# Designs tried in a protein design chat: VHH binders against o26223. Part 139

Target 1, 191 residues: o26223
Amino acid sequence: MKLLWTSQHIKVTVHIDGKVSKMDVLEAIKTRRSIRKYQDREVPEELIDKILDAAMCGPSAVDERPWHFIVVRNREMLEKIPEVHPYGAMVKDAPVAIIVCCDSSLEKIPGFWVQDCSIASQNILLAAHSLGLGAVWTGVYPLEDRVEGIRRLFSIPEHVIPFSVIPLGYPAENPGTRDLFDPDRIHLEKW
Below, E stands for the ipSAE of ESMFold2; O stands for the ipSAE of OpenDDE; V2 stands for 0.75 times the mean of E and O plus 0.25 times the DockQ between their complexes.

## First folded at step 8 (VHH; framework vhh_lunsekimig_d3)

Design w60 (at its last look DockQ between E and O 0.11; V2 from the best seeds 0.00; counts 0 for: pae E 8.6 > 2, unsure alone 63.5 < 65, placed apart)
Fold by OpenDDE, look of step 8:
Structure w60 (fold): chain B 191 residues (1-191), chain A 123 residues (1-123)
Amino acid sequence: as target 1 above (191 residues)
Amino acid sequence: EVQLVESGGGVVQPGGSLRLSCAASGFTFSDYALYWYRQAAGIERELIASITHGGSTYYVDSVKGRFTISRDNSENTMYLQMNSLRAEDTGLYYCAAEYSETFYGSEPLNDYWGQGTLVTVSS
């Protein structure tokens, strides 16, 4: 039985009007898109707090929770981020960015911090979307030049590793949704 | 077939101006971030300017105030206006495109590249 997944065009109604549309978790996941264009509008602190709360709700290896978050609102600092992260040009046009970091001193099992910080980063994206905001994941780790650039810019200590920069704002674009389901990537019982 | 074709290169005197174009076909242009790279002789290729699908721009320090990147989605074309050209701007200029959903943001992950157009700044 070929489950004809009818591509229901989930109209991501980006409510531009700041109405916190309550999305269920599946809707949030399926309709989330990277947003790189933002309105000239400040993001309330309350929303950032909710996003950060969500960021800390993900699992981590042996519950090590190695993540730290730098919230950046200063315009000068936002404008400097693209200088050390050239592919993060949109950061300078966002009202706020979250830098996800790992404190290596909190690691209990080596290497799992990448998964932990990835989960935290994804939760930021999903939470932002569910709150009517747009966000994008810009990679820092494992690119050495970006890691060191962000470290210097924000005076991040050596034992702390910047992982991602996530600009956020009210979206000024609606890129629509994509169907990313691929049944060929599903294996039953064995490969 | 996906294509990026650069044009507008040539020989110009110091202080002169050129306008480069990158014509794209075979993909949804509006969904891509666009990049200008250049490679001088004996030097590694460098990113000099970029524009996201949302219109955010980046410039390397050496071209700030002199170069302007823009895009026309209706024409599937990216531009680089180069003013006040210098000898050090000499090189092969490449356009590249990367799908905007990609979060890594790195040169090796760019989806498409042009063949390049030569810019020579000489007295």
Scores: ipSAE 0.530, ipTM 0.803, lowest interface PAE 0.9, mean pLDDT 90
Fold by ESMFold2, look of step 8:
Structure w60 (fold): chain B 191 residues (1-191), chain A 123 residues (1-123)
Amino acid sequence: as target 1 above (191 residues)
Amino acid sequence: EVQLVESGGGVVQPGGSLRLSCAASGFTFSDYALYWYRQAAGIERELIASITHGGSTYYVDSVKGRFTISRDNSENTMYLQMNSLRAEDTGLYYCAAEYSETFYGSEPLNDYWGQGTLVTVSS
């Protein structure tokens, strides 16, 4: 942080890449799209750090925080992901991917880790979008063959469950925004 | 090479019926969510119906009760049964596919559009 709260009269300002953020949270949520085409351009480690910081800000069941993240930049490893995940072909074209995992030894309440890792995964997508990157969530859990394949490929121990693979990079497409609000899904007071 | 080929369009009178087909090749058909879009003259393509890999269906309000989407995984083919056709149903009908278990959110795939099949509803 460049500014620190030191008294009731001093505001703390959050800076992104040395500048104040220009995207509010509602805009980020409404405009984020799955991006599967990326520029041939590196993603700085600084941005990955900010994204993972955001990932860890999500709530978790009884504050269990069961998540771990594997950052993959190695081309050979990225190109092997489609061998294990045959419908994740766009991952080989990304400059970087993040694998979201659950460490089951950190669970405090059984069966809530999927929600926990889903929250972290969505925060990765939103943070990447706010930083000018595009990303897509490719599902691993609950498909057993994908879970085992990713575990073997990345030497993930048996007590750790790979949940999602999120390729990301500077977008080479812009699918636009959608109006998805459906008032028929809203129920007042009762079903 | 992924291919989606639409067929079954034609000219019908208002109140008539048509059955559209979308033949697919080059991917594992049963793993994909499938979509029908239509494009009327001078209007952007619009989603009209979808079916998940598990068989759950969605329809826009303008076609609910008149159109039925279905899939036959053994034939790698999706269908759209269109009944009670109206003049506003006139347009090019396109199919699309997306691997729904890979992505959280059902979004159409770019570049998975065929040439379309023309439906003309005229008196």
Scores: ipSAE 0.013, ipTM 0.228, lowest interface PAE 8.6, mean pLDDT 83
ESMFold2 (binder alone), look of step 8: mean pLDDT 79; pTM 0.783

Design w7 (at its last look DockQ between E and O 0.09; V2 from the best seeds 0.00; counts 0 for: pae E 6.4 > 2, unsure alone 61.5 < 65, placed apart)
Fold by ESMFold2, look of step 8:
Structure w7 (fold): chain B 191 residues (1-191), chain A 123 residues (1-123)
Amino acid sequence: as target 1 above (191 residues)
Amino acid sequence: EVQLVESGGGVVQPGGSLRLSCAASGFTFSDYELYWYRQAAGIERELIASITSGGSTYYVDSVKGRFTISRDNSENTMYLQMNSLRAEDTGLYYCAAEYSETFYGSEPLNDYWGQGTLVTVSS
């Protein structure tokens, strides 16, 4: 059931044991690391589409789905992001970045959009990782100067709130996995 | 492989000085915030000083004015100059690094602590 599709009229699908190739979800969660160094290698549009599809699969408050995504590939724009996001230096080295935004006109219950956009942002990280890409979540909201800077840079309207900037690309580093499980954080029945 | 290796500890008299080094390899040193921690016997490891990728420093009150953190990005090395040492400064000293604050991307380089470098202040 394997096929390879490498032209503009062909999709590439990798299959294992007659199934579409998948990373186990627990493996993806446990092995995802923040990746800040990227190969000089184009990320196909098809992978970005899959990542954004995954981003939109997350739950949202009363199904409000308040998210919008700006896909940035333009080199000059990527290089300007660190000017308004002082700790987003790796963005200029990424082949692509995704800006996760909230459109407040889509809110059905005010104030839950932060959770909604956080879910979408984490799904982007996991989906990218499962596709062999590396990514990092750089924080924008709630830092007022970063929100204002990104809004101005990308002409984002007043009712739309930039939440995160997520550069991604094929990884050029391997920081390894971490052992983060802490049973002291688990409370049975009560605090 | 990412490594942070502490050195420069030793036995010193009260009022004396030591300079600790933290040698780094396997990552882009200049992009990282750097930290010194201290652990006395039977006590949890405590942060004592930090320096950002841009060179801004922070010290806990107990070492402020006596300790100086610095970094040499060309040598991939962080230093802790420790002056006017006191018996309370005795402990195992560790260094750590964290990528510059991206909030959710600020994952520490080291989940595991090395051996540290022992500082003993005694008469």
Scores: ipSAE 0.015, ipTM 0.355, lowest interface PAE 6.4, mean pLDDT 84
Fold by OpenDDE, look of step 8:
Structure w7 (fold): chain B 191 residues (1-191), chain A 123 residues (1-123)
Amino acid sequence: as target 1 above (191 residues)
Amino acid sequence: EVQLVESGGGVVQPGGSLRLSCAASGFTFSDYELYWYRQAAGIERELIASITSGGSTYYVDSVKGRFTISRDNSENTMYLQMNSLRAEDTGLYYCAAEYSETFYGSEPLNDYWGQGTLVTVSS
């Protein structure tokens, strides 16, 4: 029985009207898209706090919670980020960005911090989307030039590793949704 | 079949202007980050300009104020207006495209690249 997954076009109704549409977790996951165009509108601090709360709710290896977050609203700083991260052009046009970092001094098991910070970053994206915001993950680690660029720009100490830059704002685009389900990636009991 | 085809290259004098085009086919153009690279003889390829799916632009310092990147999603074409050209702008110019859902924020992993168009600035 080929389950004809009817691609229900989940119309991501990006409520442009700032109404915090409460999404369930599955809806948020399935309908989230990278957003690179933002309205000329400030993001309330309350929403950032909620996003950061979500960012810290993910699991981490042996509960090491190595993440730190830099919230950037300063226009000059936002405009400088593309100078050290040329593939983050959209950051200069966002009202706010979150830089996810790892404090290596908090690491308990080597290498798992990447997973921890990835989970935190993804939670930021999902939380933003669920709150009616748009966001995009721009990678910093493991690219040395980006890591060092962000480090210098924000005076990040040597033991702290910038991991990702995530611009956020009210979305000014609607790229729609995509179906990413692949049954070929599912194995039952054995490979 | 996915294709990126550059055009508009040629020989110009210093101070001259060229307009490059990159025609895309075989993919959803509007969902892609677009890039112009150039490679001079004996020099590594460099990113010179980009435009996001959202319309945000980037320019390397050496081309700021002289080059303008744009995109027309209705025509599946990206442009590079090059003014006040200099000898150092000589090189092979490549267009590239990267899907917008990528989170690497790095050089396109050779997803889609054109073959390049040659720009020669000489007196």
Scores: ipSAE 0.591, ipTM 0.823, lowest interface PAE 0.8, mean pLDDT 91
ESMFold2 (binder alone), look of step 8: mean pLDDT 78; pTM 0.774

Design w8 (at its last look DockQ between E and O 0.11; V2 from the best seeds 0.00; counts 0 for: pae E 6.9 > 2, placed apart)
Fold by ESMFold2, look of step 8:
Structure w8 (fold): chain B 191 residues (1-191), chain A 123 residues (1-123)
Amino acid sequence: as target 1 above (191 residues)
Amino acid sequence: EVQLVESGGGVVQPGGSLRLSCAASGFTFSDYDLYWYRQAAGIERELIASITSGGSTYYVDSVKGRFTISRDNSENTMYLQMNSLRAEDTGLYYCAAEYSETFYGSEPLNDYWGQGTLVTVSS
């Protein structure tokens, strides 16, 4: 009776330190914050696998699924990202980063890959949060200097477009929850 | 030149009140999320309250109902009203500013910090 919240929401499972915990999907969406400070603690491969599985669950234009992911754990490579990404300084302090890319040869309808890769990127953020991790989406596309820099650094071919770099790790900060609901953005029946 | 200057600290008895101010200059204040941190002797700095550029607030459990964060964008100043002070509230209080999330959270590279104002709660 007192658990109406849990009866009305889809549950997800969180594995943290060998314990199973459930986080409601609406709670995950509302409480996720960009995390830019990380503990000196390794992120298990199992968690990265779950995050990438979630990334690939998003819808895509005509089911084209144009996404590819580069998982970066190498310290030298992580430390080089800020050299080509002016707002990616926190990446050097992360135990791991995921680069979301579009393979343009997989596009079935041109131009929708941006929406597709945005959905995958947001799913990475939500999945990481639900697993007790913190992450931040650092923008790459459509900023050509960042696109070229990341492509060169990771030997990404010309038909593949780096979209975002997402460093993640166990959080070492808590910026708090934001309440951003704005009723003036809601229009009934018409504009 | 960016500056954050805290003021309003002092010595008060338990149950007393203080109002901290954080005056900002050198950046567009309204574009920043604002934070109060507390550092007690021998421990790491901890977040205690925040207020976004849009006015949403957050408090840690230990200060909820006792502390109120606010901002006045026309005066480039953030405040922390501290009521019902306890001995464990003693510490150095810092204000901080971070550029509001843009480009999905990738914009702020340089957090701004004040130098701190000391709050001592004792008899």
Scores: ipSAE 0.014, ipTM 0.228, lowest interface PAE 6.9, mean pLDDT 85
Fold by OpenDDE, look of step 8:
Structure w8 (fold): chain B 191 residues (1-191), chain A 123 residues (1-123)
Amino acid sequence: as target 1 above (191 residues)
Amino acid sequence: EVQLVESGGGVVQPGGSLRLSCAASGFTFSDYDLYWYRQAAGIERELIASITSGGSTYYVDSVKGRFTISRDNSENTMYLQMNSLRAEDTGLYYCAAEYSETFYGSEPLNDYWGQGTLVTVSS
């Protein structure tokens, strides 16, 4: 039975009107897009708190939970981020950014912190989307110039590794949805 | 087939102006972040300007106030207006595009590149 996945164009109705669209988890995952254009509108602290709560709900290796979060609202600091992260130009135009970091002193198993922080970062993106916000993941680690740039800019101690910068705000664009399902990537019982 | 084709390069005197174009085809242009790089002789390629799919711009310090990057999604074309050109601006200028869902954002990971257009600033 070839499940004809009819590409239902899930109209991501980005309710621009600040109504917290309650999405189920599958809808949030399926309809999420990177958003790089934001309204000139502040994000309420309550929404940031919800996003950060979500960020900390993911699993981590042996429950090490090595993540830390820097919430940046200061306009001057937001404008400086592209100077050390040239590919993060949209950060200067966002009302807020979250910097996800790893405290290496909390790492229990070497190398798994990347997975932990990735899960946290993705949860930020999904939570933002489910709350009617747009966000984008801008990579920092493992690029040394960006890691060091962000470290210096925010006075991050040596044992803490900046991992990602995630600008977010009310979306001012709608890039649509993607169909990325690929049955060729699914193997039953064996490769 | 994916293509990026640069044009508008040439020889100009110091203080002159050029407008570069990058015509794109074969992909959904609006879903890509766009970049201008340049490479001078004997120097590593450098990012000089970018414009995101959302319209946010970046400029390297040496071109700030002189260069302007823009995009026209209806024409699948990116532009670089270059004013007050200097000898140091001489080089091969490359257009690049990276898919908006790519979060690495690095030169080596850009999806598509043009062949480049030569800009020579000489008295």
Scores: ipSAE 0.561, ipTM 0.812, lowest interface PAE 0.9, mean pLDDT 91
ESMFold2 (binder alone), look of step 8: mean pLDDT 81; pTM 0.798

Design w9 (at its last look DockQ between E and O 0.08; V2 from the best seeds 0.00; counts 0 for: pae E 8.1 > 2, placed apart)
Fold by OpenDDE, look of step 8:
Structure w9 (fold): chain B 191 residues (1-191), chain A 123 residues (1-123)
Amino acid sequence: as target 1 above (191 residues)
Amino acid sequence: EVQLVESGGGVVQPGGSLRLSCAASGFTFSDYQLYWYRQAAGIERELIASITSGGSTYYVDSVKGRFTISRDNSENTMYLQMNSLRAEDTGLYYCAAEYSETFYGSEPLNDYWGQGTLVTVSS
């Protein structure tokens, strides 16, 4: 029985009307897309707080929670980020960006901080989406030029490693949804 | 089959203008960030301009105010208007595309590349 997965076009109804559409976690995961176009509209602090709360709710290695967050709203600073991160052009057009960082002094198990910060970053994306915002993950670590560029720009101390830059805003694009389920990637009991 | 085909290159005098085109096929053009790179003789390839799926643009300092990147999703084509050309702009120009759900964003990791079009600025 070939389960014809009817690609239900989950119309991500981006309710433009500021109504925080509560979506369940599976819907958020499945319908989330990278958003690189934003409305000329400020993001309320309350929403940023909720996003940051979500960012800190993920697991971490031995509960080390090494993450720090820089919230950037200053227009001049947002406009400078693409100078050190050329692939982050959309940041200059966003009303706000979150820079996820690792405090290496908090690391308990070497190397797991990348997983910790990745979880935090993904939670930011999912939380933003669930709140009716658009966001995109722009990678910083492990590219040395970007790491150093962001470090200098934001005066980040040497023991703190910038990991990702995530611009956020009310979405001004709708790229649609994807079906990425691949049964060939599922193995039962053994490879 | 995925294709990126550059055109519009040629020989031009200093101060002249060229318009490059990159015609894309075989993928969902609107879901990609687009890039112009160039490579001069004996020099590493450099990113000179980009445009995101959302229309945000980037320019390297040396081309700011002179070059304009644009995209037409209806035609699956990216453009580079080059004005006030200089000798140092001479090189092979490449277009590249990167899928929108990638977060790494780097030259080596771009999904698709064209074959390049030669731009020669000489008196």
Scores: ipSAE 0.761, ipTM 0.891, lowest interface PAE 0.6, mean pLDDT 92
Fold by ESMFold2, look of step 8:
Structure w9 (fold): chain B 191 residues (1-191), chain A 123 residues (1-123)
Amino acid sequence: as target 1 above (191 residues)
Amino acid sequence: EVQLVESGGGVVQPGGSLRLSCAASGFTFSDYQLYWYRQAAGIERELIASITSGGSTYYVDSVKGRFTISRDNSENTMYLQMNSLRAEDTGLYYCAAEYSETFYGSEPLNDYWGQGTLVTVSS
């Protein structure tokens, strides 16, 4: 992947089938929205590969990279997720979902896997957005009933912790942009 | 296209009752957390009650025991039953909808708003 830098913007450059994507990284961050409605369109495997490549580019505590990803396209399985995730109703309508998991046997520093998997999850959201897809992070960890339900549904072993379920697809909604900057949250030198 | 339409406002005597309704379309109603806000003249809009997709309710102190929020998912409608009305309850009442919070990693949408219905409590 080649990083393209400009004086006013940092652009994310992604090689997809010999093409270069021209979305500025700050633009991607500011314009990404949670998308819960999807077109009835298949997401090509190549795009999922690019999204997972981006997910694995994130930093992790001492480079432990504790993440594993389950790609779910099977209609029956997608339809079962809302049965164990009460707020994941949109997953049944998504063409694909990615489950971000932690393999605790890969931890080098105990307890930092939550940050590691959060970074991977956010990278999935940004990469999907840059590819013209929409996604939403539905929380699993630390809600024990959701963790156990997802683990049971996908035969996830005890040492592996499902962290998030991310349905994605071509968006069928446009919620618009947000202006969330709040200077009162900024503290100079001390609290 | 998302639409939220309030109705049921009007002029009522102190101590009286009104029932507001919020008819929704353009989204899967049962998946959304719902809110009532009010705006008095010269005051910022304030949250007064909310109800989750699972039916859990929240009320600000000034309306507890007097107002009841409810939802009918089969009719895509939310209600606010307002009893023991006071002059300070006068204002424009808005409904709002937000995708149910997953508690983590999702943003509230919180930009689906109705146009408001006016409630005036006076003689």
Scores: ipSAE 0.013, ipTM 0.282, lowest interface PAE 8.1, mean pLDDT 85
ESMFold2 (binder alone), look of step 8: mean pLDDT 80; pTM 0.790

## First folded at step 9 (VHH)

Design a60 (framework vhh_7nfr_2)
Fold by ESMFold2-Fast, scan of step 9:
Structure a60 (fold): chain B 191 residues (1-191), chain A 124 residues (1-124)
Amino acid sequence: as target 1 above (191 residues)
Amino acid sequence: QVQLQESGGGLVQPGGSLRLSCAASGFTFSDYWMSWVRQAPGEGREWVSSISYTGGYTYYADSVKGRFTIARDNVKNTLYLLMDSLKSDDTAVYYCARHKYSPLGTRSDAFDIWGQGTQVTVSS
């Protein structure tokens, strides 16, 4: 009935393809939240492989692709991360973490590896979200104490720079939505 | 007690309209993505539509786009499905479901709380 429609709906319509376990790219970007609480449940290797495949699909300066990844599942090692990363307390509760690294020997343009590894880190977060997992980016570079702490803890060679630590798991929290669009930050034609 | 209870199903002719309601109790309704999932006779469960915490985002299966509208009232703790231009293929038991912690999961394991279902029959 037409009348029943007009009085009962709160709607913003975003069309999606309707396939099982599918999220469009815009929705993935807009609904991804940092997740710091995880279920006591293992993440299958297949999902980690899909996430890392997505991480390596990012653009990089002059196609240098300087990223390397360490997958950490060992509980004793995960529990040691907060000792060298003060804001990494949630890592001890995650079933797995990915450490995004730069191999400086692969760098072709000085300094752009930071942008390359940032892109890889964001792709990990988006891919995890699209697969029903939660993740959070914890910063390592450019904080020298954290870089050296993580390098020492995971036996990372001197020519390799740890960039970020990203714990992942099935989420045990549901943070609210965010409305972040600010038109005052958009300038047309000139400042 | 955490509970979802559907209502509004019934018999309707092709081209007709129905409004389904789902009353939620025992949890903070506004903290969860909610979905409608249906099961036709002799078939598996099919995801129909999902709505975000505030209603700011809505998603639809290709089979129902342009005909169905999902809505929610967080003051009344009620989820709605507004069904227009009903087809015989829409005949199913319609379930209200609460998402776990993934906003767009559409498999049965993506939901932790289910209602009892309400029968919709589209027949001449």
Scores: ipSAE 0.000, ipTM 0.136, lowest interface PAE 15.4, mean pLDDT 84

Design a61 (framework vhh_7nfr_2)
Fold by ESMFold2-Fast, scan of step 9:
Structure a61 (fold): chain B 191 residues (1-191), chain A 124 residues (1-124)
Amino acid sequence: as target 1 above (191 residues)
Amino acid sequence: QVQLQESGGGLVQPGGSLRLSCAASGFTFSDYWMSWVRQAPGEGREWVSSISYTGGYTYYADSVKGRFTIARDNVKNTLYLLMDSLKSDDTAVYYCAKGTFYRPSKLTEYFDYWGQGTQVTVSS
């Protein structure tokens, strides 16, 4: 007989190069930047597990949670992504990429899967940043040529929609923090 | 201090089954990938299997795929290896190791923290 065991009592601890590093939520949000240059260094699968756990913790319309994820580490496959995604050139230089997908058979309310997958994508970016990694969201949906290109490349079935491709790695650039607060976009009580 | 304690080894006939256990302490078990590595007499260490934090990802050496199953219990801080259809070539000391291969074909000498090992002998 075969046994598969898991635990609900997992501890969330941030490990970077065997060392513990912490960033509070507000700091993570304010300092996260799109990273497109990566070190020639592999990302441990332990960190990918933590990132994907965070991705699945987002709110979802009517709790449909239509997310599926493809983790791509194969260099030949990563090198093919720019062929079907014109603005995904940096993916070929990343040690790993996550493809965020929607399984349409899990959709309970039409159209809200876009918000669901956007939330999952943002959680991937924030979790990666909090773990000392860099990442960038490259858009797939709603651009039909990219959707079909990625579907064919990764043998994604017709009822599944690839939403975003997120390359990840240890950052080889540090663009710094942005001050984006604009009070002119805040309206009190009425428009 | 990290401690890994293997048990469950023994003598078994070809085609038999064994269940190995590894009790872990001194670290947050649920935060780490865990692996099984074996060493036959006079040979180097050979990676056998790895399991992710939650058990969602498992990897096996081609020589054991379909015969062995790796599992974990994060409540009990215990790693398991369920060995079916044992062969004479499976005779080795089996070690519990903290860590993982995300490249299953890579050599095993880079694992941190090994247990003392448990002997498995398959009678020919």
Scores: ipSAE 0.000, ipTM 0.121, lowest interface PAE 17.9, mean pLDDT 81

Design a62 (framework vhh_7nfr_2)
Fold by ESMFold2-Fast, scan of step 9:
Structure a62 (fold): chain B 191 residues (1-191), chain A 124 residues (1-124)
Amino acid sequence: as target 1 above (191 residues)
Amino acid sequence: QVQLQESGGGLVQPGGSLRLSCAASGFTFSDYWMSWVRQAPGEGREWVSSISYTGGYTYYADSVKGRFTIARDNVKNTLYLLMDSLKSDDTAVYYCARSLPYKGYTHSQGFDYWGQGTQVTVSS
């Protein structure tokens, strides 16, 4: 048995450092933008699995981790999302979408699942960006018509609440950077 | 048609090693995560390990972590399981399974095709 067969790396590897990840955590946070236009390219399942791993690493209230995820690659299903989500038009053009859900049977403390699923959604966006993909968070909860529309479309049981729909793919737009730092929103010691 | 054919099972003593192979045909092997799943006598199926398209990601059940290594050869369309420090509790039929996409973390489900299995018996 050769060491090559026990490696955690891809079988053939680059011998030099030529791999560049110049995006540290702060850069990823600062440069992530909502991406609504995607290349006509498939997203490898390996990258989706990385993104979902990152989603599940978020903190949650009392470690309840109530999140479940639906991965949608079926073109016919992606094309139906805009019918139940008015601001989800771009989803039909994405190669894949992730639906973030809360399983209420996993709730340990009522109400905090919204924060838990928000954290999971943001981790999806950051992980996608760090991997060279673009994504956008389209809101489902707390809009009752969207919640029920998505539930019916994907056969989601009553004890599970769809929270967000996140289309993702290789970016076909570059909206540039934003300078969002506002010192007037920082108060020292007291309001 | 999709075909998965395991080999390399057998009788081995505790502390021994075995190398299982799975020859895949009838599909583009490099497009799929692949997994090993075992079933001990009288027990349900237990997920053992999964490997991504390129081998860049590998996942292991806690019971085998540090003792087993999953690997693949996309040129030969072959999946491997390298089993070291074998214990009597590792006695089972080992199945090669094609993982559904996005199921590298499958743990208990997400397989669409299975091999016929190869018997591993660890006994003194």
Scores: ipSAE 0.000, ipTM 0.172, lowest interface PAE 14.5, mean pLDDT 83

